# Ledger of designs, part 4: VHH binders against Protein SPO16 homolog (SPO16)

Target 1, 180 residues: Protein SPO16 homolog (SPO16), of Homo sapiens (Human) (q5vvc0)
Amino acid sequence: MAESGKEKIKWTTTIIISSSLKSYEVATALENRSHKVRYSDSVENGSIIFSLSGVAFLLMDTKECLLSTEEIFLAKIEKFINIHQNSFLVLSAALHGPEEWKLMFRIQQRFLGCNLRILPVHNTVNAINLMCTIAKTTSKPYIDSICYRMITAKAYIIEQSPVWKTLQKIKLNSDSVNPN
Below, E stands for the ipSAE of ESMFold2; O stands for the ipSAE of OpenDDE; V2 stands for 0.75 times the mean of E and O plus 0.25 times the DockQ between their complexes.

## First folded at step 1 (VHH)

Design d2 (framework vhh_7mjh_2; at its last look DockQ between E and O 0.49; V2 from the best seeds 0.00; counts 0 for: pae O 12.0 > 2, grease 33.9 > 24.2, SAP .76 > .668)
Fold by OpenDDE, look of step 2:
Structure d2 (fold): chain B 180 residues (1-180), chain A 125 residues (1-125)
Amino acid sequence: as target 1 above (180 residues)
Amino acid sequence: EVQLVESGGGLVQPGGSLRLSCAASGFTFSSYAMSWVRQAPGKGLEWIGRIYTSGSTSYNPSLKSLVTISRDNSKNTLYLQMNSLRAEDTATYYCARVEYYDFWSGYYEDYFDYWGQGTTVTVSS
């Protein structure tokens, strides 16, 4: 019985990448993973958007942030999260010293309660893997599948509930008493 | 004109300590991150560490235990304290003003817009 090698259908998606990232390794790497990549000048610089998943990533370098005025990069982040409901800040750092961690914490504190999730990354491969994993898990088909399973499970649990069974019995008895 | 002038280099015995200075002029020193880099004879440039405008520091993991970077903004001076020096620490040491860092390019090189002339440290018995 030939084990029909289930060709793992490679997950492919459409990715909108800021034109500002066109020359960067992250863009090339995403292109090489057989995704449909589109470049846009209308999206925030440093952003990568997985359109099918509805997830947006803002790529920032920790060192660059530290070199800039804090208000400037915070304003950029704020603008980004106001545009995108599912926002991730990909914060890159080759070295994780005290300053890098401090920056991350400051950002987290600044946007506490906001729909911002910070993803610290150490290299391009790590960044891509995280972004793709998040995008895949949040993709519509995947979410729909999970939701369907959850609903089915919930229904099953309810149907098997002693309370539900009792209610059904009561209803059956009430219908039998009013034959009119 | 932006100028960076390193000083404090010289001959040191193994196990010794040395403090290098970098005098900055021609720009607002406090507004820029600064780095130390070194070049050993016949070798490439090695990044030692960086000090940010906040005073926080980042170091090369291979050198972290041996070096301390500090700055005095009132004196427009960058410092590199080195302890427990070894023969392999023989190099020309440079201070550099940090312009930007491009993480995504795949080149983990700091971009410096200005460099000093360097000061030479020789560790020899």
Scores: ipSAE 0.005, ipTM 0.245, lowest interface PAE 12.0, mean pLDDT 83
Fold by ESMFold2-Fast, scan of step 1:
Structure d2 (fold): chain B 180 residues (1-180), chain A 125 residues (1-125)
Amino acid sequence: as target 1 above (180 residues)
Amino acid sequence: EVQLVESGGGLVQPGGSLRLSCAASGFTFSSYAMSWVRQAPGKGLEWIGRIYTSGSTSYNPSLKSLVTISRDNSKNTLYLQMNSLRAEDTATYYCARVEYYDFWSGYYEDYFDYWGQGTTVTVSS
C-alpha cells in the first residue's frame, strides 16, 4: 500500500492572526492546514494566537528590526509579553550574520527572566511547524519536551547551514550491531 | 556611485545550463543582500531569488529546483547558475541590490534601491 508522503493533519484549531499577515505565506499555509483562521486588527502586527492552547507568537523580521531603533522593537515585544502569558518571539535569522546574533543576544538579555521564548527560524515552513507543535503540545506536563524541541530545532537550523556542513566532523555511532 | 553590471547572457539550447555574473562597484558589496529578477518579453518582473550577507539563499518556489545563487565577496561578484533551461526562461535578467525584504510574506517582495542594465538569455533550438 502507498504512503501519503506527508502526515495527514489530524489536529485543527482556531487561530487569530493579525490582519497585517493576511496575504502572507504563513497565514495562507495555516489556512491550507484546515485550521480556522480569524483575522484581527485589534492584535499587535505580526501576531499569531492559538487561543485554546493559551500560546501567542509574535513574528518579527530581523532585517526590519535592524532598520528600526532598538527602543521601537523592544517596546513592541514588551507590550506583547504583557498581554500574553505564554509568549514566543519567532525571529527570522541569518545564522552567520554578526548583526543578527547581536540582535538576538540583546533581546535575550533584555527579557531574561520574563515569560518570553525566542525561536530563530530560517524559513517559513519550519516556523509554521514549530508554532503548530508548540500550540498542540503546550501543557505543564510537556513543557520540558517543548523546550527540548526548541533547542533541537535551533541546532538543526544551524546544522543545515552550508557553513556548518563544511565544518562538521564525521560522527561514528557506537557499535550496536550484532557481530553475527 | 553604485554600479551593477550583468554579463553571461546569450543563446542557449533547451535543457542547457548557463551562469550569469553581476559585477558590483561603488559600495561595500559584502554588506548587502542581492537579488536576481527577470522579465520575459511582454510580461512583468519575476523575482528569482536573493542571497543574504551570510551566503544563505531564498528562492522563488516556482524556480527553486532550476537555479542557484552564489556570491564572491572578494571579487564583488554575484552569480546565477541556471540548469535545465526551457523556452519559458527566455528573459532579460537583472541583478539588484536589496534595500529591504519581507521574510514573512513568502512572496517575492524585495525592495531594491539599485538595478543593473540587464543581460538577455534566449532559450531556443
Scores: ipSAE 0.162, ipTM 0.479, lowest interface PAE 2.9, mean pLDDT 78
Fold by ESMFold2, look of step 2:
Structure d2 (fold): chain B 180 residues (1-180), chain A 125 residues (1-125)
Amino acid sequence: as target 1 above (180 residues)
Amino acid sequence: EVQLVESGGGLVQPGGSLRLSCAASGFTFSSYAMSWVRQAPGKGLEWIGRIYTSGSTSYNPSLKSLVTISRDNSKNTLYLQMNSLRAEDTATYYCARVEYYDFWSGYYEDYFDYWGQGTTVTVSS
């Protein structure tokens, strides 16, 4: 057994969530993590914005994209990256075959050289952990107070999918601003 | 109104083959992913597989060697080819329209919003 008399300080922040995600598991989990959540009708559907960290996340589902025309979601991504300087695309990575890889590659090609970073995720917990880690790492007051070296870069990217490994080699996200 | 009508069921000997059809009407068939599901007597539903609008397929791993799903968008028809049938493949077979799956809403499996009445396949000597 472990005994602890120490109190731990939890990082909390302000998060703007598209009203399209209200009552969804990802939004409920962020609320239950004690963050200050504000829902907005004025942001793109599927958006989660960490306003104090200056990062924005667009949530998309690869299965949904395969069921419809990809032209629609490419236009949505383009609009999103033109609004947000430090943009991330969070994709559900339920890789079942070559069509999902073609979709991922198509998105990478279309936005080569843009301020977009792609984050494949396997489940909602993985998505929440990645988003919060990125936002916490870019939060200047928490970075300064912790005085951490960048030990966590490899640790908060635990995805082993072929897509993620290819992204690391291509460095498609190298142009994204990641302050702190 | 959306309608899905299965046909092609019947009696078949072990080791035999059948092709099932599902006639679709009341919606733009070519714009929807479609699925086959079966229910053996006294058991729960078992997912067989899905076919996307592109014609690409995804299968239940336990059934992959036995089944092939195809579609003919010009005839609004979904097909299930079954080979090397066994007695345990005796079931009612349903076609279903795949509703817009949303990973972020927390659903584990694909969502099916319209189902046919089913066609019964019996595998016996």
Scores: ipSAE 0.012, ipTM 0.303, lowest interface PAE 8.3, mean pLDDT 74
ESMFold2 (binder alone), look of step 2: mean pLDDT 84; pTM 0.837

Design d3 (framework vhh_7mjh_2)
Fold by ESMFold2-Fast, scan of step 1:
Structure d3 (fold): chain B 180 residues (1-180), chain A 124 residues (1-124)
Amino acid sequence: as target 1 above (180 residues)
Amino acid sequence: EVQLVESGGGLVQPGGSLRLSCAASGFTFSDYYMSWVRQAPGKGLEWIGRIYTSGSTSYNPSLKSLVTISRDNSKNTLYLQMNSLRAEDTATYYCAREYYYDSSGYYLDAFDIWGQGTTVTVSS
């Protein structure tokens, strides 16, 4: 195995960010970490999507949530989780006090049993570190598969790819003459 | 810069038709198999179909009577024609480039580049 010491993989990825965040520190900081940032008007405001990892983050400011109508931000969250199966809500607040925790609890109660995880963050650096850690961890088998396959076996990347596994399942169903 | 940009999504009435486009740049478009994939609210990814470099197509059997995929290599553009749209067709539609392993000369039937998606809502 040549994976120890000789080959060096730099983890950089392409991130789709809502155009609503273009002027925000989070977008600039992701670019400063050598990630390729693409802006999109087609995604929900506040979206940060790591396509290769299959994870999506909705960035919301706790202060803005507390000042807005509950119906508005809950509808936004519902729309987001209905589009993205591996969804994370990133709640930013300078301080996570009683009001912020009450808001998180309300969101948690509303989306009980849904595919949503809530990530409280104190600042942009915390948000970026957490999002990148989750995305990298989720994408690790794919990255490892690509690196390893380039060295050893082509079949390895196929077995580790979630997209490939999904496509193979669809193709097997497509090739069926009769339902099993 | 390698990129795919979808367009043509929007609000459509049930029974309507819609054509989506995908503009490719930064690579030799004619050398790649291309696919369309969608994700409906609350559901996982659903493969729609692919188009080969030859122009031949392969579709998800549950969708093949409703969609047609085509390409224009002179314009570096991929198309998805959808007919008889239903509420169940409400989804974000992505174009995707199939992964090519250069040293072996084959595609893995996996995607390495995705577009940003375009949303189609079918509602009256």
Scores: ipSAE 0.000, ipTM 0.084, lowest interface PAE 19.1, mean pLDDT 72

Design d4 (framework vhh_7mjh_2; at its last look DockQ between E and O 0.01; V2 from the best seeds 0.00; counts 0 for: pae E 19.7 > 2, grease 26.1 > 24.2, SAP .721 > .668, placed apart)
Fold by ESMFold2-Fast, scan of step 1:
Structure d4 (fold): chain B 180 residues (1-180), chain A 126 residues (1-126)
Amino acid sequence: as target 1 above (180 residues)
Amino acid sequence: EVQLVESGGGLVQPGGSLRLSCAASGFTFSSYAMSWVRQAPGKGLEWIGRIYTSGSTSYNPSLKSLVTISRDNSKNTLYLQMNSLRAEDTATYYCARDLEYYDILTGYYPDYFDYWGQGTTVTVSS
């Protein structure tokens, strides 16, 4: 039986965010949500990845998509879905109208049969709530991996003890400077 | 040499408040996120919270109302303010340096801290 109350209080995860988003409200809001956030230059610009759940989100602004060529943003989406099995496109617009829905339909039709889901959002709060809800739901089977990380962290504390540091100093061979 | 030195622990009455400090040296403190972790006698490690280079703070949801993390980059010091202390808060408190940057595309993602302090002990007793 699901203990949703305990899950709401105790669900924390690690989120990998593209460095392109570090100064954006979405990144700072996620930093403040009890999740561990790490930044990466190796993921596609606009990426937000919940590594433990295997869920990845690509954040794109509808207006920015309409200003670029279709080939450019479709290539970006294709690269993203080829790397991430459980992919979501978070498509932001202050107001969703016919042009935005037409864009969404074109993207969905281009990736028909691919494991891509499109999430229309109006603002940062809506985007964060949807991403966290999806990731939390997907992560339930794998929550026990947290125990292994806690055990590993405890072992690391032992290695940083005074005894460990004394042993490292004894084994250090850096006193010889060649006078050449 | 990277060093983290916690201080401010000791005996506190139930319901009291306490501020712990962590003095950092040997690295550019302002470029790293910092975390607090505790271990009560006979129990495992419990993450308390972290503060990012942006100044944003993230807390263990079960402790969020009881603690505040702050930093002073000019003094290379991390702080943990604790209020309404209970006997269950008796533990050794550690500060830890946390990496904000990671390259996920090169493989395995280790979720650990790279440097830890030796800890400061807080005892809540009447």
Scores: ipSAE 0.237, ipTM 0.636, lowest interface PAE 4.1, mean pLDDT 77
Fold by OpenDDE, look of step 2:
Structure d4 (fold): chain B 180 residues (1-180), chain A 126 residues (1-126)
Amino acid sequence: as target 1 above (180 residues)
Amino acid sequence: EVQLVESGGGLVQPGGSLRLSCAASGFTFSSYAMSWVRQAPGKGLEWIGRIYTSGSTSYNPSLKSLVTISRDNSKNTLYLQMNSLRAEDTATYYCARDLEYYDILTGYYPDYFDYWGQGTTVTVSS
């Protein structure tokens, strides 16, 4: 029985990357994954947008944030989340110690109630994997498939329910008693 | 087939106003959010704003004061009103159809772009 090697259809998407990231490892890595990469000068510096998924990522280095004026990087985040409804802040740090966590908490508090999710990452590979996973799982075709499966599963569970079967029997009996 | 056709572009003087139109066909226009995006020469894409099916709007904060997006569902048409145009507003303007996608974290359905028009060019020059 020849295990027909189902060629795992490699998921590919269109990615808009800030021109500011063009020389960074993250951009090269995304290009190497056979995605359609476009660079833009009009998007926020440090941003990566998965157009088909509608998710946007803002990449920031935690150390840089800590060295910067808080108002500056908060303003940048604010601008970004105002543009993108589905926004993720990717905070990179080699180590997430007390200072890094404190920063994350401050950012989270500042944008409480906003459509901002903070993603702590340790390296470029981790960031790329996380971004791609999020983008893939939020893509319309993928979500539709999941939703379909969920609906089908739910329907199946309901149909197999003893309660449902009993109700059907009752209905059948009632219809048989009142032929008028 | 889904079609989006932008019109209304042209040459405008600084300080002038311009209204762009996007004619939609091939889908139920009223059921989709719509967005405007522009691309200046040699620059990347810039999101301008969005109008939802409800008629509510969202804008790029950098452009909010200068632009108004509206829609006429009876005519399957999207509009972009631009005021006080500057040289920096010189670009090709695109309309895009928005689709709902599911946010797995919040259960919210934000929009993303699936179809684009061919664009209309706006040149702001004295």
Scores: ipSAE 0.030, ipTM 0.393, lowest interface PAE 5.3, mean pLDDT 83
Fold by ESMFold2, look of step 2:
Structure d4 (fold): chain B 180 residues (1-180), chain A 126 residues (1-126)
Amino acid sequence: as target 1 above (180 residues)
Amino acid sequence: EVQLVESGGGLVQPGGSLRLSCAASGFTFSSYAMSWVRQAPGKGLEWIGRIYTSGSTSYNPSLKSLVTISRDNSKNTLYLQMNSLRAEDTATYYCARDLEYYDILTGYYPDYFDYWGQGTTVTVSS
């Protein structure tokens, strides 16, 4: 079954969030935006991945970076950019003063020539708005929105199938039911 | 209009090999990741693996030793090579256009794939 509705298509997407962020405000805020959020133990701690848009964000607290060994946070960033082709470092601080800018410059110099962009942010709302704006503007062309409508129609058909109901039964028996 | 058409299914003996094809049309094939999914009789759906636009692959760990996914962008065709087949590999095999979710092994959801083929049946028996 397909729908040829007249309504304006709202941009929605799937966001994969590191389990390390599950209790943080950033995760709750993304859940509240009607996007499909999934948590993963398989991604780097602090990762927020917009798989449909092909962009990945590593969220880091500047204060923690300044208090930790430089080798540790640089190695984490290096690992992240080797996994994700379109990588962003979201560097959080209440104020970005001289020490925060020095840190940012050191990171930029270390990864000169790499596909890494550094996004200084002040709070959760600032970070969410920036990440979602980048993901939306980087997303696949308008046909992806048409594809989302088709996925929704196909999901209804599949959900009525015995196979889908069996899969949901297996999921309930072996794990907590996850939001779709 | 996006179309995916599987072929190459049929009867095969235990220990045998089979290559399935999926002919794609109506979209820029080289711009999308693709997946294979199977459904054994009386069983749920089982994700087999994904091939990215780069040609890199990711497989269901339980099937990794038995399958190889490849693509030919010049022919708009996705392939599934299966070796050392057993009776338990009897299933309907589907190709699907993959929306590139990072990890789908935690659960199967329709929103991972926006277009599906009709399926091709593989039967493994003497």
Scores: ipSAE 0.000, ipTM 0.096, lowest interface PAE 19.7, mean pLDDT 74
ESMFold2 (binder alone), look of step 2: mean pLDDT 85; pTM 0.858

Design d5 (framework vhh_7mjh_2)
Fold by ESMFold2-Fast, scan of step 1:
Structure d5 (fold): chain B 180 residues (1-180), chain A 126 residues (1-126)
Amino acid sequence: as target 1 above (180 residues)
Amino acid sequence: EVQLVESGGGLVQPGGSLRLSCAASGFTFDDYAMSWVRQAPGKGLEWIGRIYYSGSTSYNPSLKSLVTISRDNSKNTLYLQMNSLRAEDTATYYCARGEVKLIYGSGSYEYYFDYWGQGTTVTVSS
């Protein structure tokens, strides 16, 4: 969020970025935001960690997920959430919208009751702005509100699709493998 | 005159290994990041990875376990080591000067390359 008034205090934080993202626009843009960026080979590929805020983001492209086995990327997500208590999955939803949302909902079902939040994003600017906004706050109710709004906004667009209505019915009739 | 010349391509058996080389000339090699890119017949460009002067590497996550990029600044040479080759790895492999940035939301790569080699063809077949 932008500051108002003539005297402004700049929000600056330390960000640990996976070395796998060095060539990605997201890394360059975060460096350009006056944050202190450190690259690490020790963190999971696709990780962006706001260490001072205690928030961790795992960036995944749905296109890449759909090209791998479901077990492989689910194991990657499980490893990430087991390391980071306040975890967010930032999921690119630019290509093949209906299939991308179907994938997102399958991930959501797998990790029901876990500390994971899913953030579908359309482009790099959306991703950066959302990650920085979340990291700037430490309130769980505020973070939940942002996540819910993003999910609802994206779902609304897809729900205009006749194909999506069929997928929604199938999802609603699907049983959880580990109900509470 | 900036030149990038790839070599080492050819026919390999599935499961085999191959090392590609790229000889650079006409510029101060150790001032630039170098990349490998491939293109399978009838498909678009696929970024493989990048290496800085320092030896620091970044890879396409889909390919990281299969390839290793290295460089020898004293010989102005870039290398790509490929292991466990499959038919899907059949492509023309290009050496390029510069870096690739992924526009995350679109899933598209933006190529910041100013010079490319002619390419070397790798065919994986029995």
Scores: ipSAE 0.000, ipTM 0.162, lowest interface PAE 12.9, mean pLDDT 73

Design d6 (framework vhh_7mjh_2)
Fold by ESMFold2-Fast, scan of step 1:
Structure d6 (fold): chain B 180 residues (1-180), chain A 125 residues (1-125)
Amino acid sequence: as target 1 above (180 residues)
Amino acid sequence: EVQLVESGGGLVQPGGSLRLSCAASGFTFSSYEMSWVRQAPGKGLEWIGRIYYSGSTSYNPSLKSLVTISRDNSKNTLYLQMNSLRAEDTATYYCATDYSDYIAELFGLEYFDYWGQGTTVTVSS
């Protein structure tokens, strides 16, 4: 965070964020942390997926849940966990009052025995730090596994990429002569 | 027809500043992440930084203190502000629409769908 001539190597990763969260504080803050962020219309609204860690987060506001029918948001959660095996539900303001904690416990009971962990958070910074900590902790074995596979396929995958071929053309065009 | 046109390049004294522009047309500029990339004579491509459609920015750590990327969605224009320029900053600068996937990131590559023609910056006394 602090600027220095001797900065530590920071953990960075690839994050897929639901387009529904575009311009939200959480999305903007993740962009500012030097992570590679891709927005998607194909994922459930409120989704934040750490691809290299194999973990997925569904963000929900407890107030919105309390204003909605229980069947609607429970169906959303069920769909999410059926797609993502390592799933977390991030609940804003879940411990701020009796109605909030009751809602959290109702969700917990509904998905008892499922691969869903519930994370109550107090604010956006808390949510981001918690998500990043979980993703970072789970990322190393997953990244190491992917790296082993990618080393084997490196030349083939890169050289067959249309974009890589375009990058190579640009390099060649600007070698010893100006591209103008 | 998608088009990206860079401008603002030229000769600059060491320690000077320069602002590059990239005019975009033929696509919904406000919906795309945009990047700046440069290539020095005889060297490979170097990614400078990215700006998301939200206005948030991400920079190459080696260049972060020297550059600022901004955008004006009402004018479909992308900007690169460069300060404290050195001879090693002499390069052709390109703007591009930014697309990357996890494979590209593993190899330190960015996928760019559309590219400009480039504008040349020469830092010399």
Scores: ipSAE 0.000, ipTM 0.183, lowest interface PAE 13.8, mean pLDDT 74

Design d7 (framework vhh_7mjh_2)
Fold by ESMFold2-Fast, scan of step 1:
Structure d7 (fold): chain B 180 residues (1-180), chain A 125 residues (1-125)
Amino acid sequence: as target 1 above (180 residues)
Amino acid sequence: EVQLVESGGGLVQPGGSLRLSCAASGFTFSSYAMSWVRQAPGKGLEWIGRIYTSGSTSYNPSLKSLVTISRDNSKNTLYLQMNSLRAEDTATYYCAKDTPEWLYELLTGDYFDYWGQGTTVTVSS
């Protein structure tokens, strides 16, 4: 029935990282986890793609978004979700202040009902742990796994964040069929 | 043996419409997402869009208003509807069983192993 675990080794995968992130701590840390990393100029800036798991992450700094036109970063997010079936937005500094939190809320409302999931992170270790956990568990009912992991990793922040409510909306709409 | 056979290409006038078909065999068609890709003469591969097993679609934003992807699981057939064709749409069109490896290869510009020769669309007067 259940297969023997004797051929299980430490989980390793292939990751495509945007060349824009090559000098960033996140890229170095993923390489240090023994994953095969390839850099690409053909993917959106800030992309980290776990090709074998079929999941894609777009990294954005909330502070940089606040300094730019909202139309620009919303268009970037829309382009990303149209390319990648299982899309996640990784927002650094999203919970550092009221302005950052409001920005995250505006993104959640703009893409409510879309296949986008938002992951607020406050450091590189949190981002990597969340991305690797999601990629590793994709073959399971992954939306349930993601919700559980977000609660475990950031319980008090997630309960104060609209991201939990957005994930519940996405879960309820996971079987919805769009017009052809 | 997995096979994908594209058809429906040909010469079409600017402003015209065309529907391409892809006949799938050798695998459970209804269980896989499917994609369309094109290659214009002298250019690289361009991803057009994807249709999920649910029938939901996702498009290249540059092409979203110009194309529609659909599928008929009872006929194991994938379709690409193109409207308002321009000279820039002249290309060989390919269908592919959508896997993570395939998308990776497309995005990095690496070699792709397609099951068929594709179908050629020429937009000219």
Scores: ipSAE 0.000, ipTM 0.186, lowest interface PAE 12.2, mean pLDDT 72

Design d8 (framework vhh_7mjh_2)
Fold by ESMFold2-Fast, scan of step 1:
Order: sequence, then C-alpha cells, then structure tokens
Structure d8 (fold): chain B 180 residues (1-180), chain A 124 residues (1-124)
Amino acid sequence: as target 1 above (180 residues)
Amino acid sequence: EVQLVESGGGLVQPGGSLRLSCAASGFTFSSYAMSWVRQAPGKGLEWIGRIYYSGSTSYNPSLKSLVTISRDNSKNTLYLQMNSLRAEDTATYYCARHKYSSGWYRLPSYFDYWGQGTTVTVSS
C-alpha cells in the first residue's frame, strides 16, 4: 500500500549504472543530483543508461583505450551499440590534441554506419552535465563539441567518397557469427 | 616483469607516525594509478586510497584524515604516510597496480598486480 502516505511529484530520471561504477565519483555525483540510481551487473562495464530517454553512455578513458589492443576496445564498443540504439561514447580528454583526435577518428571511422556518437569531455563534472543535458533536453548532443563536430564533418566527407562507398560494399556487418 | 615491493613496516607506538614505500619495476610507473590496501588479522581487505597517474588522490572516507598517498615518478616509488596510529591500524599493508590508468573519472578498482605486503604492528 502507501506506507509513506505521500506522493512526490518529482521529475526524476531513473538511471541504470553498471555495478563497476558503484561508489565511484561519477555514480556518487549522479545520486547527489536527486536522480533515482539503480545498479546492474548485467550491463557492460562503464555503462550509464537513461532508460526513460532511451539514451545510453559508455564511459572510456583515452589512456585505457591505448593500453588495450584496438580489437578489444572496439569489440566492447560494438557490443554496446548493438544493445542500445541511442549510444554515446564518453571519452576522457586526458591526452592533448593529436592522440585524442586520432583515437576519436579511428572509432568514428569504424562505426560510421552505426548510431554511435562521441563526446570528448575534460572532467567528470562536464561529463555528468552533458549526459544529463542530453537525456533531458538535446536532440543533437554531438553538435555541442567542437572536436566532435570537426570529426563528424570529416567523416561525412569520407563517407561520400567513391572509394569509401566501394569499400563499404565489400563487407557485410554481422552482429554475431556462431560457427556452430 | 612487473614487481611491487613494499617496505617500511614494523613496530610503532600508539599515536606515532609511519611512512610506507612501494618500489615498482617492470612497467612505466608514471602511467598507472596505484592503490594502498590493508588487511588486519582475521579481517577482510580494506581499501585505503589511490593516486591517479595525474597525481590526484582519492581516499576511503573512514581513513581520509589519517593518511596521505603520494608518489615519486622519478624513483618509481609509491608512498603511504600514516599519522596518529592506533592499535586498530595493525595490519599487513599492500600496494597494488590498477589494471588501467584512470583519467579524471573513476574507473572500477581492478588490480592486476599486488606486492607481497609489509606488516605494521601498533603496540607498546
């Protein structure tokens, strides 16, 4: 029944956060913003999902990506985007300029045919503010980043090239291949 | 090969201070976040705190006022400064390397390498 006896008219977002982020700064900050946070062991490590908005974020550090083989972190991203239609990759800007741009460009090139958007951020506060803003108010969150805007423009030009279009016809994207 | 070697443990009087060291080798020390973890006799592991590759620190709230973590990248050495030691601080202290370097946002505390530990006994 209603033990509390009070109905709170709160516009609150239910956020599903990977248990891997529990008690960490990003999760604690989201809890402190009066959002209803639910932890899950069933989602990819680094995931933050705004179920009501249909938006999902995967948090990755540029250094973490560089310490892993390209195959490993690309597979993690691919798995994530195959589960979530409105996917965002939140990349730390710990490295200056060239390395960040190269990494972002490689990821964008790999997933040009997918609904993945890349959000380079400077710090945890910026990341949280952008995620909340995207979930609540923006329909074009990727235009908020100058770096992403430039990468998107370059990706668009590449995608329109005859060479790019020819290469895309060679490969068929399959989510999973089970040999047995 | 990756190695972490703790030192500086021993017998300390209640109210005293002690600094532990962890000498790292076999990897680019400055690129990794490092943590200190302790285990008191008959109890589980207790995380003390971490220092990111950027030099920023994060502590267990229960221990924040009593400890300071620092690093010297030129010496590949991690430090734990402890003040106002009590009998309850008697434990084996371990240094551990995080599996991935952390940026400004915190990643899960996963460790791929641990030291052998150094024992601190707080008694008269």
Scores: ipSAE 0.014, ipTM 0.164, lowest interface PAE 8.1, mean pLDDT 73

